# Designs tried in a protein design chat: VH-VL binders against q0atu2. Part 353

Target 1, 119 residues: q0atu2
Amino acid sequence: MLDKKARIRTSREYRNVFEKGKRLSGRFLIIYYVENALDNNRFGFITNKKIGMAVIRNRIKRQLRAIVREYQGQVKNKHDIVLVARAGIGKSSFEGMEKDYIAIMKKAGLFARNANKID
Below, E stands for the ipSAE of ESMFold2; O stands for the ipSAE of OpenDDE; V2 stands for 0.75 times the mean of E and O plus 0.25 times the DockQ between their complexes.

## First folded at step 16 (VH-VL)

Design cc56 (framework fv_daclizumab)
Fold by ESMFold2-Fast, scan of step 16:
Structure cc56 (fold): chain C 119 residues (1-119), chain A 119 residues (1-119), chain B 106 residues (1-106)
Amino acid sequence: as target 1 above (119 residues)
Amino acid sequence: QVQLVQSGAEVKKPGSSVKVSCKASGYTFTSNYMHWVRQAPGQGLEWIGWINPETGYTRYNQKFKDKATITADESTNTAYMELSSLRSEDTAVYYCARTDEWFGYMDVWGQGTLVTVSS
Amino acid sequence: DIQMTQSPSTLSASVGDRVTITCSASSSIGYMHWYQQKPGKAPKLLIYDTSYLESGVPARFSGSGSGTEFTLTISSLQPDDFATYYCQQFDSYPLTFGQGTKVEVK
């Protein structure tokens, strides 16, 4: 579970990220992201209602929240980020979702870069 | 039943304006964005723009910025598109369509409104 | 703007034929939507997110693709399938459609 202050809560806040943000598509996920003025990161989660029953959509949201929580310390500060689950995510494993999340966040420049310094 | 019902056909003179309506029913009007799309006789589909009915925030295809104005009235669950300074090349069927904004697909369409611009 | 080019523009086919329509994007995109339009009617969503059938769409329709090339396939054409088909992207603004592919009776 993510801390309350780390969650995007209202439809208006979600749509602000959609309207103002940048977008990247991955294999199972799309992210929308924008810099915020709050000095902390906030995350939102959207699933396509066509993925399946509410039980399946809720499971996917819980798994995505667990992944985000695990990697929260590596995310550049001051961003609102919405994760949108593509239709194919219902056939993915937890590991598959995690791999896609890491790949997208790196491509967006939202994960910390490690220098190739030898020392 | 989810429906979008548009106003009837219009015949207009060059230089005039026209306002087309799109009445939504069977769903929460503010829960989805509304797109406008045009189709000239015998030609393909062209995206005009969309509106967030909750806030009135709009985004337009640059080609239509000075031609189309999109609005929404939450009290009547109705979206509008006004076309100004009509020319013969504006003759087309105009569609409203409901979108899942996160994916951009249009799952419910109005029946279309034929706007004919003639002298 | 991302330009969407469909091939062919017109296709003559017989009932029972396998029909394939290609949509090429001018730059790499994440996914594609497909619509079917019959004369005098509004377009109807057929496939969303590249490969997923909209509710009520027959299993003979399928979609695939990635990057710059996407396809819509009808495995065994039925009389109800003679129509114009459009691809649509929302990788970036403005949303763009292909020019359409008309599937007509041979």
Scores: ipSAE 0.782, ipTM 0.907, lowest interface PAE 0.9, mean pLDDT 91
Fold by OpenDDE, second read of step 17:
Structure cc56 (fold): chain C 119 residues (1-119), chain A 119 residues (1-119), chain B 106 residues (1-106)
Amino acid sequence: as target 1 above (119 residues)
Amino acid sequence: QVQLVQSGAEVKKPGSSVKVSCKASGYTFTSNYMHWVRQAPGQGLEWIGWINPETGYTRYNQKFKDKATITADESTNTAYMELSSLRSEDTAVYYCARTDEWFGYMDVWGQGTLVTVSS
Amino acid sequence: DIQMTQSPSTLSASVGDRVTITCSASSSIGYMHWYQQKPGKAPKLLIYDTSYLESGVPARFSGSGSGTEFTLTISSLQPDDFATYYCQQFDSYPLTFGQGTKVEVK
């Protein structure tokens, strides 16, 4: 589980990222990201009913949280980052999601240069 | 049922202003952003801007930044768009449209409001 | 701005025909949305996220594409399908639509 302080928690915080952040699309995900005034990163996760039933949505969120946690130490600090799960993600594997996340984060330049990144 | 009901057709003189309303029902008004879209006679669709009804935060197409002012009244579940310094070129059907901000498609539309500008 | 060009602008077809509409984006985008509009009516969402049908949309509609090239296909045109279709992107501001493709009866 992500640390409590590493979570975007309020609607206002989420929408701040949407309104003021940058956006990048991947195969299954869209990320919104913006610099924050904190010393740590915060992550948010967005799904909707078009992805599937609640059980599916919860599974997707759990998987995305696991991915984010796995690579958390490699992400540049002082960012609020929201992962938006698009409709097709329900058909993806965990590995596919992970690959997509890595690709998007690299494209966004959010991985630290000296981080132990995977290719 | 979710629906958006717009105010009636307007006929205006050049140089005047018009304010179009869009009343939402069937859902929590502040849970979605509201777009405004223009369609000149026989032409395509142009995005004007959107508003966060919860906070009043707006974003405009630069083309309309000096033409349109978008507002919202949470107490009446109504979004507004005011057009100033009307010209004949502003003659069009104007639509409000609901969106889930994260996904970027407009799933519910008002019936449209015809604004005619003529001498 | 991301410009989107639909092809063709007008398409004449008969009931039962296979119809394909293309939307080309000036820059690479992640997802394309499609709307259907009939005369005197507001647009309605048809396809979202490139290939997913909005609720109530017949299965004869489909969408595909990636990068800068996207397509809307009607496998067998029905009388109810004569309308104007628009593609739309939300990858960057301002949001933009294609100029529209009018599908009319031959």
Scores: ipSAE 0.845, ipTM 0.939, lowest interface PAE 0.6, mean pLDDT 95

Design cc57 (framework fv_daclizumab)
Fold by ESMFold2-Fast, scan of step 16:
Structure cc57 (fold): chain C 119 residues (1-119), chain A 119 residues (1-119), chain B 106 residues (1-106)
Amino acid sequence: as target 1 above (119 residues)
Amino acid sequence: QVQLVQSGAEVKKPGSSVKVSCKASGYTFTSNYMHWVRQAPGQGLEWIGWINPETGYTRYNQKFKDKATITADESTNTAYMELSSLRSEDTAVYYCARTDEWYGYFDVWGQGTLVTVSS
Amino acid sequence: DIQMTQSPSTLSASVGDRVTITCSASSSIGYMHWYQQKPGKAPKLLIYDTSYLESGVPARFSGSGSGTEFTLTISSLQPDDFATYYCQQFDSYPLTFGQGTKVEVK
């Protein structure tokens, strides 16, 4: 579960990330991201009907939230990030989604490389 | 039925400006982003920019930032694109097109407006 | 900017032929959209997210690809399919299109 303060919840906040943010795509995911004026990161999740029925879309959202939560400590602070699931995500495994997320975040420069290293 | 209807063909002199309209019907105008794309005779498609009709927020292709101005009028469900300082190279068919905001593909297009710049 | 190059720029084909159009991106991208345009008309969405058929588009159209190489295939060309086809990326701003591939009658 992501805490309430780590979630983008309002349509206005989602639109801000879309309109002012940078965009990068991966195999199954798109991210939109913008620096915020808060002391923490916030994440949003978008799925559309072309992915499948509500039960499938809800499963994908739960899996994406789990991935985001696991890697949250590696994300550079003060960003609003929206993950958009592409139609093809329904064909992906959990591991496939995770690899795509890591690749996109690295490409965006949003992962703190060498995080948790003393050097 | 979702439809975008554009204004008619224009013939303009070099150095003048032109304003093309795109009237939306069959959906909630403020729920989708409106893009503008041009196509020079016999050439490919070139993205100009987009507008959020709800907020008036715009984003432009850097190439067009000093050339194009995109606006929207919620009361008439109409988007506009104005081109200034017209040159012969601006001769093209100009299209408005609707996108789902997050995915960035165009499911509905206007019929196009031919703008000819000549003496 | 991500540059999109289509191959071939023009092809001649007969009804019943298998037609393949390739789109090459100047850098690796996650997906591709494809449009069909007939003379005097606006483009029409055919394929979104690389391989998904837009509603109302005949099953003879298909898309595939990853990285820098993406393909649109028409399995058995019909008279209605003589048109120009465009690929489009929105991996990053600015959104870009390929130069187009014109499918002409042989």
Scores: ipSAE 0.450, ipTM 0.825, lowest interface PAE 2.4, mean pLDDT 88

Design cc58 (framework fv_daclizumab; at its last look DockQ between E and O 0.89; V2 from the best seeds 0.79)
Fold by OpenDDE, second read of step 17:
Structure cc58 (fold): chain C 119 residues (1-119), chain A 119 residues (1-119), chain B 106 residues (1-106)
Amino acid sequence: as target 1 above (119 residues)
Amino acid sequence: QVQLVQSGAEVKKPGSSVKVSCKASGYTFTSNYMHWVRQAPGQGLEWIGWINPETGYTRYNQKFKDKATITADESTNTAYMELSSLRSEDTAVYYCARTDEWYGYLDVWGQGTLVTVSS
Amino acid sequence: DIQMTQSPSTLSASVGDRVTITCSASSSIGYMHWYQQKPGKAPKLLIYDTSYLESGVPARFSGSGSGTEFTLTISSLQPDDFATYYCQQFDSYPLTFGQGTKVEVK
């Protein structure tokens, strides 16, 4: 589980990222990201009923949290980042989600230069 | 059921202003962003802007930044769009439309309001 | 701005025909959405996220594509399908629509 300090928690915080952040689309995910005034990164996760039933949505969120946690140390500091799960993510494997996340984060330039990234 | 009901048709003189309303029902008004879209007679759809009904934060299409002012009243679940300095070119049907801001499609539309500008 | 060009602008077809509408984006986008609009009515969400049908939309509708090229397909045109169709993107501001494709009776 992500540290409490590493989580976007309020609706206001989420919408701040949407309103002021940048956006990049992947195969299964969209990320919104914006610089924050903190010394740490915060992550948020968005799903809706179009992804599937609550059990599916919860599974997706759990998987995305695991992915984010795995690569958290490689992400440039001082960012709020929201991961939006798109409709097709329910058909993806964990590895597919991970690959998509890495691709988007690379494209966004959010991984540190010296990060041990998957190519 | 989720519904957006707009105010009635308007006939205005050039140089005047008009304010169109959009009343929401069937859902939590502040849970979704509200968009406004224009459609000139026989033409396509043009995005004007959106508002966060919770905070009043707005974002406009640059084309309409000096033409349209979007507001919202949470107490009445109503969004508004005011058009100023009306010209004949502003004659169009104006729609309000709800969105989940994270996904960017407009899933519920008002019935539209015809604004006719003529001398 | 991302410009989207639909083709054709007008399409004449008969009931039972296979109909394909294309939407070309001026730059690569992640997802395309489609709307159906009938005369005197507001647009109606038809397809979201490129290929997923909104609730109540018949299975004869489908969407596909990636990058800059997207398509809406009606496998067998029905009388209720004669309308104007619009593609839409929200990958970047401003939100933009295609110019529309009118599907009319041949």
Scores: ipSAE 0.875, ipTM 0.945, lowest interface PAE 0.6, mean pLDDT 95
Fold by ESMFold2-Fast, scan of step 16:
Structure cc58 (fold): chain C 119 residues (1-119), chain A 119 residues (1-119), chain B 106 residues (1-106)
Amino acid sequence: as target 1 above (119 residues)
Amino acid sequence: QVQLVQSGAEVKKPGSSVKVSCKASGYTFTSNYMHWVRQAPGQGLEWIGWINPETGYTRYNQKFKDKATITADESTNTAYMELSSLRSEDTAVYYCARTDEWYGYLDVWGQGTLVTVSS
Amino acid sequence: DIQMTQSPSTLSASVGDRVTITCSASSSIGYMHWYQQKPGKAPKLLIYDTSYLESGVPARFSGSGSGTEFTLTISSLQPDDFATYYCQQFDSYPLTFGQGTKVEVK
């Protein structure tokens, strides 16, 4: 779903975000995020076996990528962001995941377009 | 099948140092961070720090930054914690514990190593 | 640091009792984890992400909560459940634990 260049790929890159980034919890998601030295945003997605079998984990990742892609234009540039799906995400609807994503990104101050909506 | 096996009890004099080992088996050692936690007799749990065994990157509770040194040896799947300048208040059971770093819970614990500091 | 306060510190109970342990955080957190520790043993992960049971944990254990107030409940206490219970947060560094709640035989 996301372009190759917009995705965090290596273990080292993921752990850089974990080790140096800020953390913010949502209802079904945690995000870890850090400013990068690139000209673009990169996203990563973490699930573990407690969410369910590989089929379920892959569905969750696909849905989260679709949500991220839909809202990518609103995200402040030059960030590496890792989305971590919590145990309860398997019981959420697509809309529930989307709502949670929007809420945590706003709380983190990562939606640039919000700055201009006061007029 | 996943196990953490720690070194045996130590009795040390004030001012000395101690190095406790934690041998991991049953999983890929570098796939998880390793935490160290202590528990003074009859007291609660106190987090010391963690290590990324793949890189050796560490993070400490500020209280322990000048006291504890955490290291890892990938060739032997062993994590270590060294305590310097021991005082009587360092008497405690020291635990290593595996983390799912993205989730922040400690799912497998070593059996504990009692370190007694007395004159 | 986020301070975790458990209530009660000690409780006396009988087999078959419903036991409730509360953990209060000094600031709002997303998720709470719970551990059980028996004398002379390492802690054991009991509940993760507030309400989910670790594999092998009996269904009589449950967790709930949000914000600053989290609860561990044992619906019908069994002999194997006399232990000390600890809550733990990782919403921010350092990782902190509650002081523990000791569940003793009446």
Scores: ipSAE 0.801, ipTM 0.914, lowest interface PAE 0.8, mean pLDDT 91
Fold by ESMFold2, look of step 18:
Structure cc58 (fold): chain C 119 residues (1-119), chain A 119 residues (1-119), chain B 106 residues (1-106)
Amino acid sequence: as target 1 above (119 residues)
Amino acid sequence: QVQLVQSGAEVKKPGSSVKVSCKASGYTFTSNYMHWVRQAPGQGLEWIGWINPETGYTRYNQKFKDKATITADESTNTAYMELSSLRSEDTAVYYCARTDEWYGYLDVWGQGTLVTVSS
Amino acid sequence: DIQMTQSPSTLSASVGDRVTITCSASSSIGYMHWYQQKPGKAPKLLIYDTSYLESGVPARFSGSGSGTEFTLTISSLQPDDFATYYCQQFDSYPLTFGQGTKVEVK
């Protein structure tokens, strides 16, 4: 689980990222991201009912939170970042989600230069 | 069940204006953005813009920014689109459509409102 | 603006035929949505996120593709499938549709 300070919490906070942010599509994920006025990052997670029933959506969110937590020290600060699970994500492996996250975050320039050694 | 019901057909003279309504039911009106799409006779679909019904914030296709004004009324669960300075080229069916803003598909459509502009 | 060109513009087919419609985007996009529209009716979401069926859509419909090339396939055309089909992107602004493909009775 991410620390409470590192979470996007309200509908308004989420929609600010959609309305003002940039967007990139990956294989299993879409990210939206925008600079914030804080000294830390905040992460949000979006699924919808088309992805699956609540148990599947909750599992996907837990897996994505674990991935984000693992790499959060490598993410440039002062960003609000929303991860949107694409419809096919339920068929992916944890490793597949992880690789997709790393690739998208590198493409967005959100990893610190030294932090992107994983690939 | 989720439904969008639009106002009836309009016949207008060039130079006048028209306001089309789209009443939503079966879901929380502010949980989704509302889009407007037009279809000229015998032609394809053109996106006009969207509104965040909670805040009234809008985004327009540049082609329509000086033609269309999109608004919403939370108290009546109704979105509106006003077309100004009507010309014969504005003759079309106008649809409202609900989106999941994060995924970008239009999952529920109104029945359409024919606006005919003729002398 | 991402232009999307559908091919063919009109397709004559018989019940039972396999129908394939293509949508070519002017630049790479991450996904494609597909809609079916019958005369006098609103469009109906058919395929979302390239390959996933909207609820209630028959399994004879399928979608695929990536980058700039996407397809909608009807494996065995039924009488209810004579309609116009549109592809749609919202990977970037403005939201755009293909020009449409009319599938009509041979």
Scores: ipSAE 0.670, ipTM 0.874, lowest interface PAE 1.0, mean pLDDT 91
ESMFold2 (binder alone), look of step 18: mean pLDDT 94; pTM 0.958
OpenDDE, look of step 18: ipSAE 0.858; ipTM 0.940

Design cc59 (framework fv_daclizumab; at its last fold request DockQ between E and O 0.89; V2 from the best seeds 0.89)
Fold by ESMFold2-Fast, scan of step 16:
Structure cc59 (fold): chain C 119 residues (1-119), chain A 119 residues (1-119), chain B 106 residues (1-106)
Amino acid sequence: as target 1 above (119 residues)
Amino acid sequence: QVQLVQSGAEVKKPGSSVKVSCKASGYTFTSNYMHWVRQAPGQGLEWIGWINPETGYTKYNQKFKDKATITADESTNTAYMELSSLRSEDTAVYYCARTDEWYGYMDVWGQGTLVTVSS
Amino acid sequence: DIQMTQSPSTLSASVGDRVTITCSASSSIGYMHWYQQKPGKAPKLLIYDTSYLESGVPARFSGSGSGTEFTLTISSLQPDDFATYYCQQFDSYPLTFGQGTKVEVK
């Protein structure tokens, strides 16, 4: 799980990222991102009803949080980032979501060139 | 049932202003952004802008920045679009439409308001 | 801004035909939405996120594509399908639509 300070929690905070941020789409994910004035990164997650039933949305949200947690040390500091699951994400494997996340973060310039998960 | 009901047709003279209303019902008005889109007779669709009804924050197509003003009244669940300095090329059907925000599609549309600008 | 060009602008077809409409973006985009509009009516969302049918949309409609080329297909045209179709992007501001493809009776 991500620490409380690393999470975007309120509707207003999510909408700030949507309204003022840049966007980039991947195969299974869209990210919205903006620089913040904090000392840390914050992440948000959107899994809307278009993805499927609650059990599927909850599984995807859990998996996305795990992926973000694994790679959070490689993300450039001082960003608010919202991950939006695309309608087709339910057809992806965990590995597929992880690879897409790394690809879009690198393309956005938010990830170190040689970012790897830390065990 | 989710519904957007717009004000009636307007006939205006060049140089005047028009204000079109869009009353929402069947959903939480502040939970979705509201777009305004126009369509000149026999032509395609053109995006004007959107509003976050919760905060009043707006974003405009640059082409309309000096011409359109979008507002929302949460107490009446009504969005408004005002066009100033009307010209004949502003003759069009004006639509309000609800968005999902993150994917950016418009799932519910008003019936349209015909604005005719003529001498 | 991202320009969206639909092909063809007008298409004549018969009931039962397979109809294909293309939308070309001036730069690579992640996904596309499609709308149907009948004369005197507001547009209706048909397809979102490139390939997913909006609730209530018949299965004969399908979407596909990536990058700069996106397609809307009607597998077996019905009388109710004679309409104008528009693609729409939200990869960047401003939101833009294609110029429309009119599907008319042959």
Scores: ipSAE 0.802, ipTM 0.916, lowest interface PAE 0.9, mean pLDDT 91
Fold by ESMFold2, fold request of step 18:
Structure cc59 (fold): chain C 119 residues (1-119), chain A 119 residues (1-119), chain B 106 residues (1-106)
Amino acid sequence: as target 1 above (119 residues)
Amino acid sequence: QVQLVQSGAEVKKPGSSVKVSCKASGYTFTSNYMHWVRQAPGQGLEWIGWINPETGYTKYNQKFKDKATITADESTNTAYMELSSLRSEDTAVYYCARTDEWYGYMDVWGQGTLVTVSS
Amino acid sequence: DIQMTQSPSTLSASVGDRVTITCSASSSIGYMHWYQQKPGKAPKLLIYDTSYLESGVPARFSGSGSGTEFTLTISSLQPDDFATYYCQQFDSYPLTFGQGTKVEVK
């Protein structure tokens, strides 16, 4: 699971990312991101009822959290990042979501170049 | 039933101001941002800006930044848009529209308010 | 600014016709929303996220596209479908609409 410090917690924190941040659309995801004043990254997840029933939305959030957790060590610090599930995400495989996340994060310039290989 | 009900038509003289209201019902007012959109006679739709009704934070189309002022009153579930220094070219129908801010579509619209500016 | 150009601006059609409206963006965008507006009425959301129908929208409406080119299709035009249609993006600021496509009776 993501560390509590790595989670966007409040409506105000989420909306700050929307209001002040940049956005990029991928195939299954939209990301919003903004620099924060912390030493670490924080991640948030958005679904809505148009995506599907609660069971489907919960599955998608679990899959996205797992993807973020897998790659969070590669993400440049000091960012608040919100992943928004697009309407088509319910038909994506886990691997499809993962590839989309990697592509978007690279496009946003949010992956650190080889930072995790220096130790 | 989710509804946005706008104030009635206005006839104004050049140089005056007008304040259009948009009363929301059937949902939690602060759960959604509100857009304002104008439609000049015989023309298409043009985005003016949005407001976070919880905090009053706004974002404007740069074209309208010094012309329009968007506000909200949580206690009455009402959004407002004021147009200042009215000119003939401000004659239009003005709509409020509810948005899911993360997805960017406008799912509920007010009925529109005609503002006519003539001497 | 992302400018969106709809084609055609006006389309004359008969009940039963297949109608296609295009929306071309000045730069690549990730998705498109579509609205229907009848004279004297507010716009109404038809299609969100390129291809998904809003609740209550008849199945004869469909949307598709990617990149800079998006389409709205009405498979068999009905009397209720004579209206003006707008595409809309919010991939970047400012939010913009296409100039509209009026679908009118032939």
Scores: ipSAE 0.865, ipTM 0.928, lowest interface PAE 0.6, mean pLDDT 92
Fold by OpenDDE, fold request of step 18:
Structure cc59 (fold): chain C 119 residues (1-119), chain A 119 residues (1-119), chain B 106 residues (1-106)
Amino acid sequence: as target 1 above (119 residues)
Amino acid sequence: QVQLVQSGAEVKKPGSSVKVSCKASGYTFTSNYMHWVRQAPGQGLEWIGWINPETGYTKYNQKFKDKATITADESTNTAYMELSSLRSEDTAVYYCARTDEWYGYMDVWGQGTLVTVSS
Amino acid sequence: DIQMTQSPSTLSASVGDRVTITCSASSSIGYMHWYQQKPGKAPKLLIYDTSYLESGVPARFSGSGSGTEFTLTISSLQPDDFATYYCQQFDSYPLTFGQGTKVEVK
């Protein structure tokens, strides 16, 4: 579980990332990211009904949170990052989802230079 | 049923202004962003901008930044687009369209409003 | 700006034909959306995220592609399918559409 301070929680916080942040697309995910004024990163997760039923959406969010938690220490500080799940993510394995996350985060340059837990 | 109903056709003189309305129903107005799209006669679709109806925050196509002003009134579930300094080139059908901001496709459209600018 | 060019601009076909419309983006994009527009009507969302059909869209429609090349396919054209089709990207601002492909009766 992500710490409370590491979570984007309010609609206003989410939409700030959308409105002010940069966007990158992956195979299953889109990430929005923007610098924040904090000493820590915050993560948010977006799904919609086109992905599937609530059970599926909740599973996907749980998986994404697990991935984010695993690599959290490798991410550059002072960022708000929102992961948007695309329709195809329901067909992806956890490993595929993880691979996509790593690829997008690398492309965004969001991993620290000394990161050693990434492929 | 989700629907967007726009105001009626307008005929305007060059140099004048026009304000088109888009009334939303069947969903929570502030839960979605609202796009405006232009279509000149016999031409394709051109994005003007979007608004966050909850806060009034807007994003414009630079081409229309001095032409269009997008606003929203939560109390009436209505989005507006005002066009200023009208020219013949502004003659077009103008559409409002609902979107989930994170995904960027427009799933519900108004019926369109024809604005004709003629001397 | 990301420019998108559809081909062809006009396509004449008969009922039952297989129809393919292409959309080429000036830069690599993640996903493509497609709309259908009939004369005097507003556009209608047809396909989202490159290959997923909007609710109510017949299975004869399909989408595919990646990078800079995307396609919309109608496996067997029906009378209700004569319309203009537009592709759309949301990878960067401003949002942009293709110029449209008019599918008309041969």
Scores: ipSAE 0.922, ipTM 0.954, lowest interface PAE 0.5, mean pLDDT 96
ESMFold2, look of step 17: ipSAE 0.826; ipTM 0.913
ESMFold2 (binder alone), look of step 17: mean pLDDT 94; pTM 0.960
OpenDDE, look of step 17: ipSAE 0.881; ipTM 0.947
ESMFold2, fold request of step 18: ipSAE 0.864, 0.859; ipTM 0.927, 0.925
ESMFold2 (binder alone), fold request of step 18: mean pLDDT 94, 94, 94; pTM 0.961, 0.960, 0.961
OpenDDE, fold request of step 18: ipSAE 0.913, 0.915; ipTM 0.950, 0.950

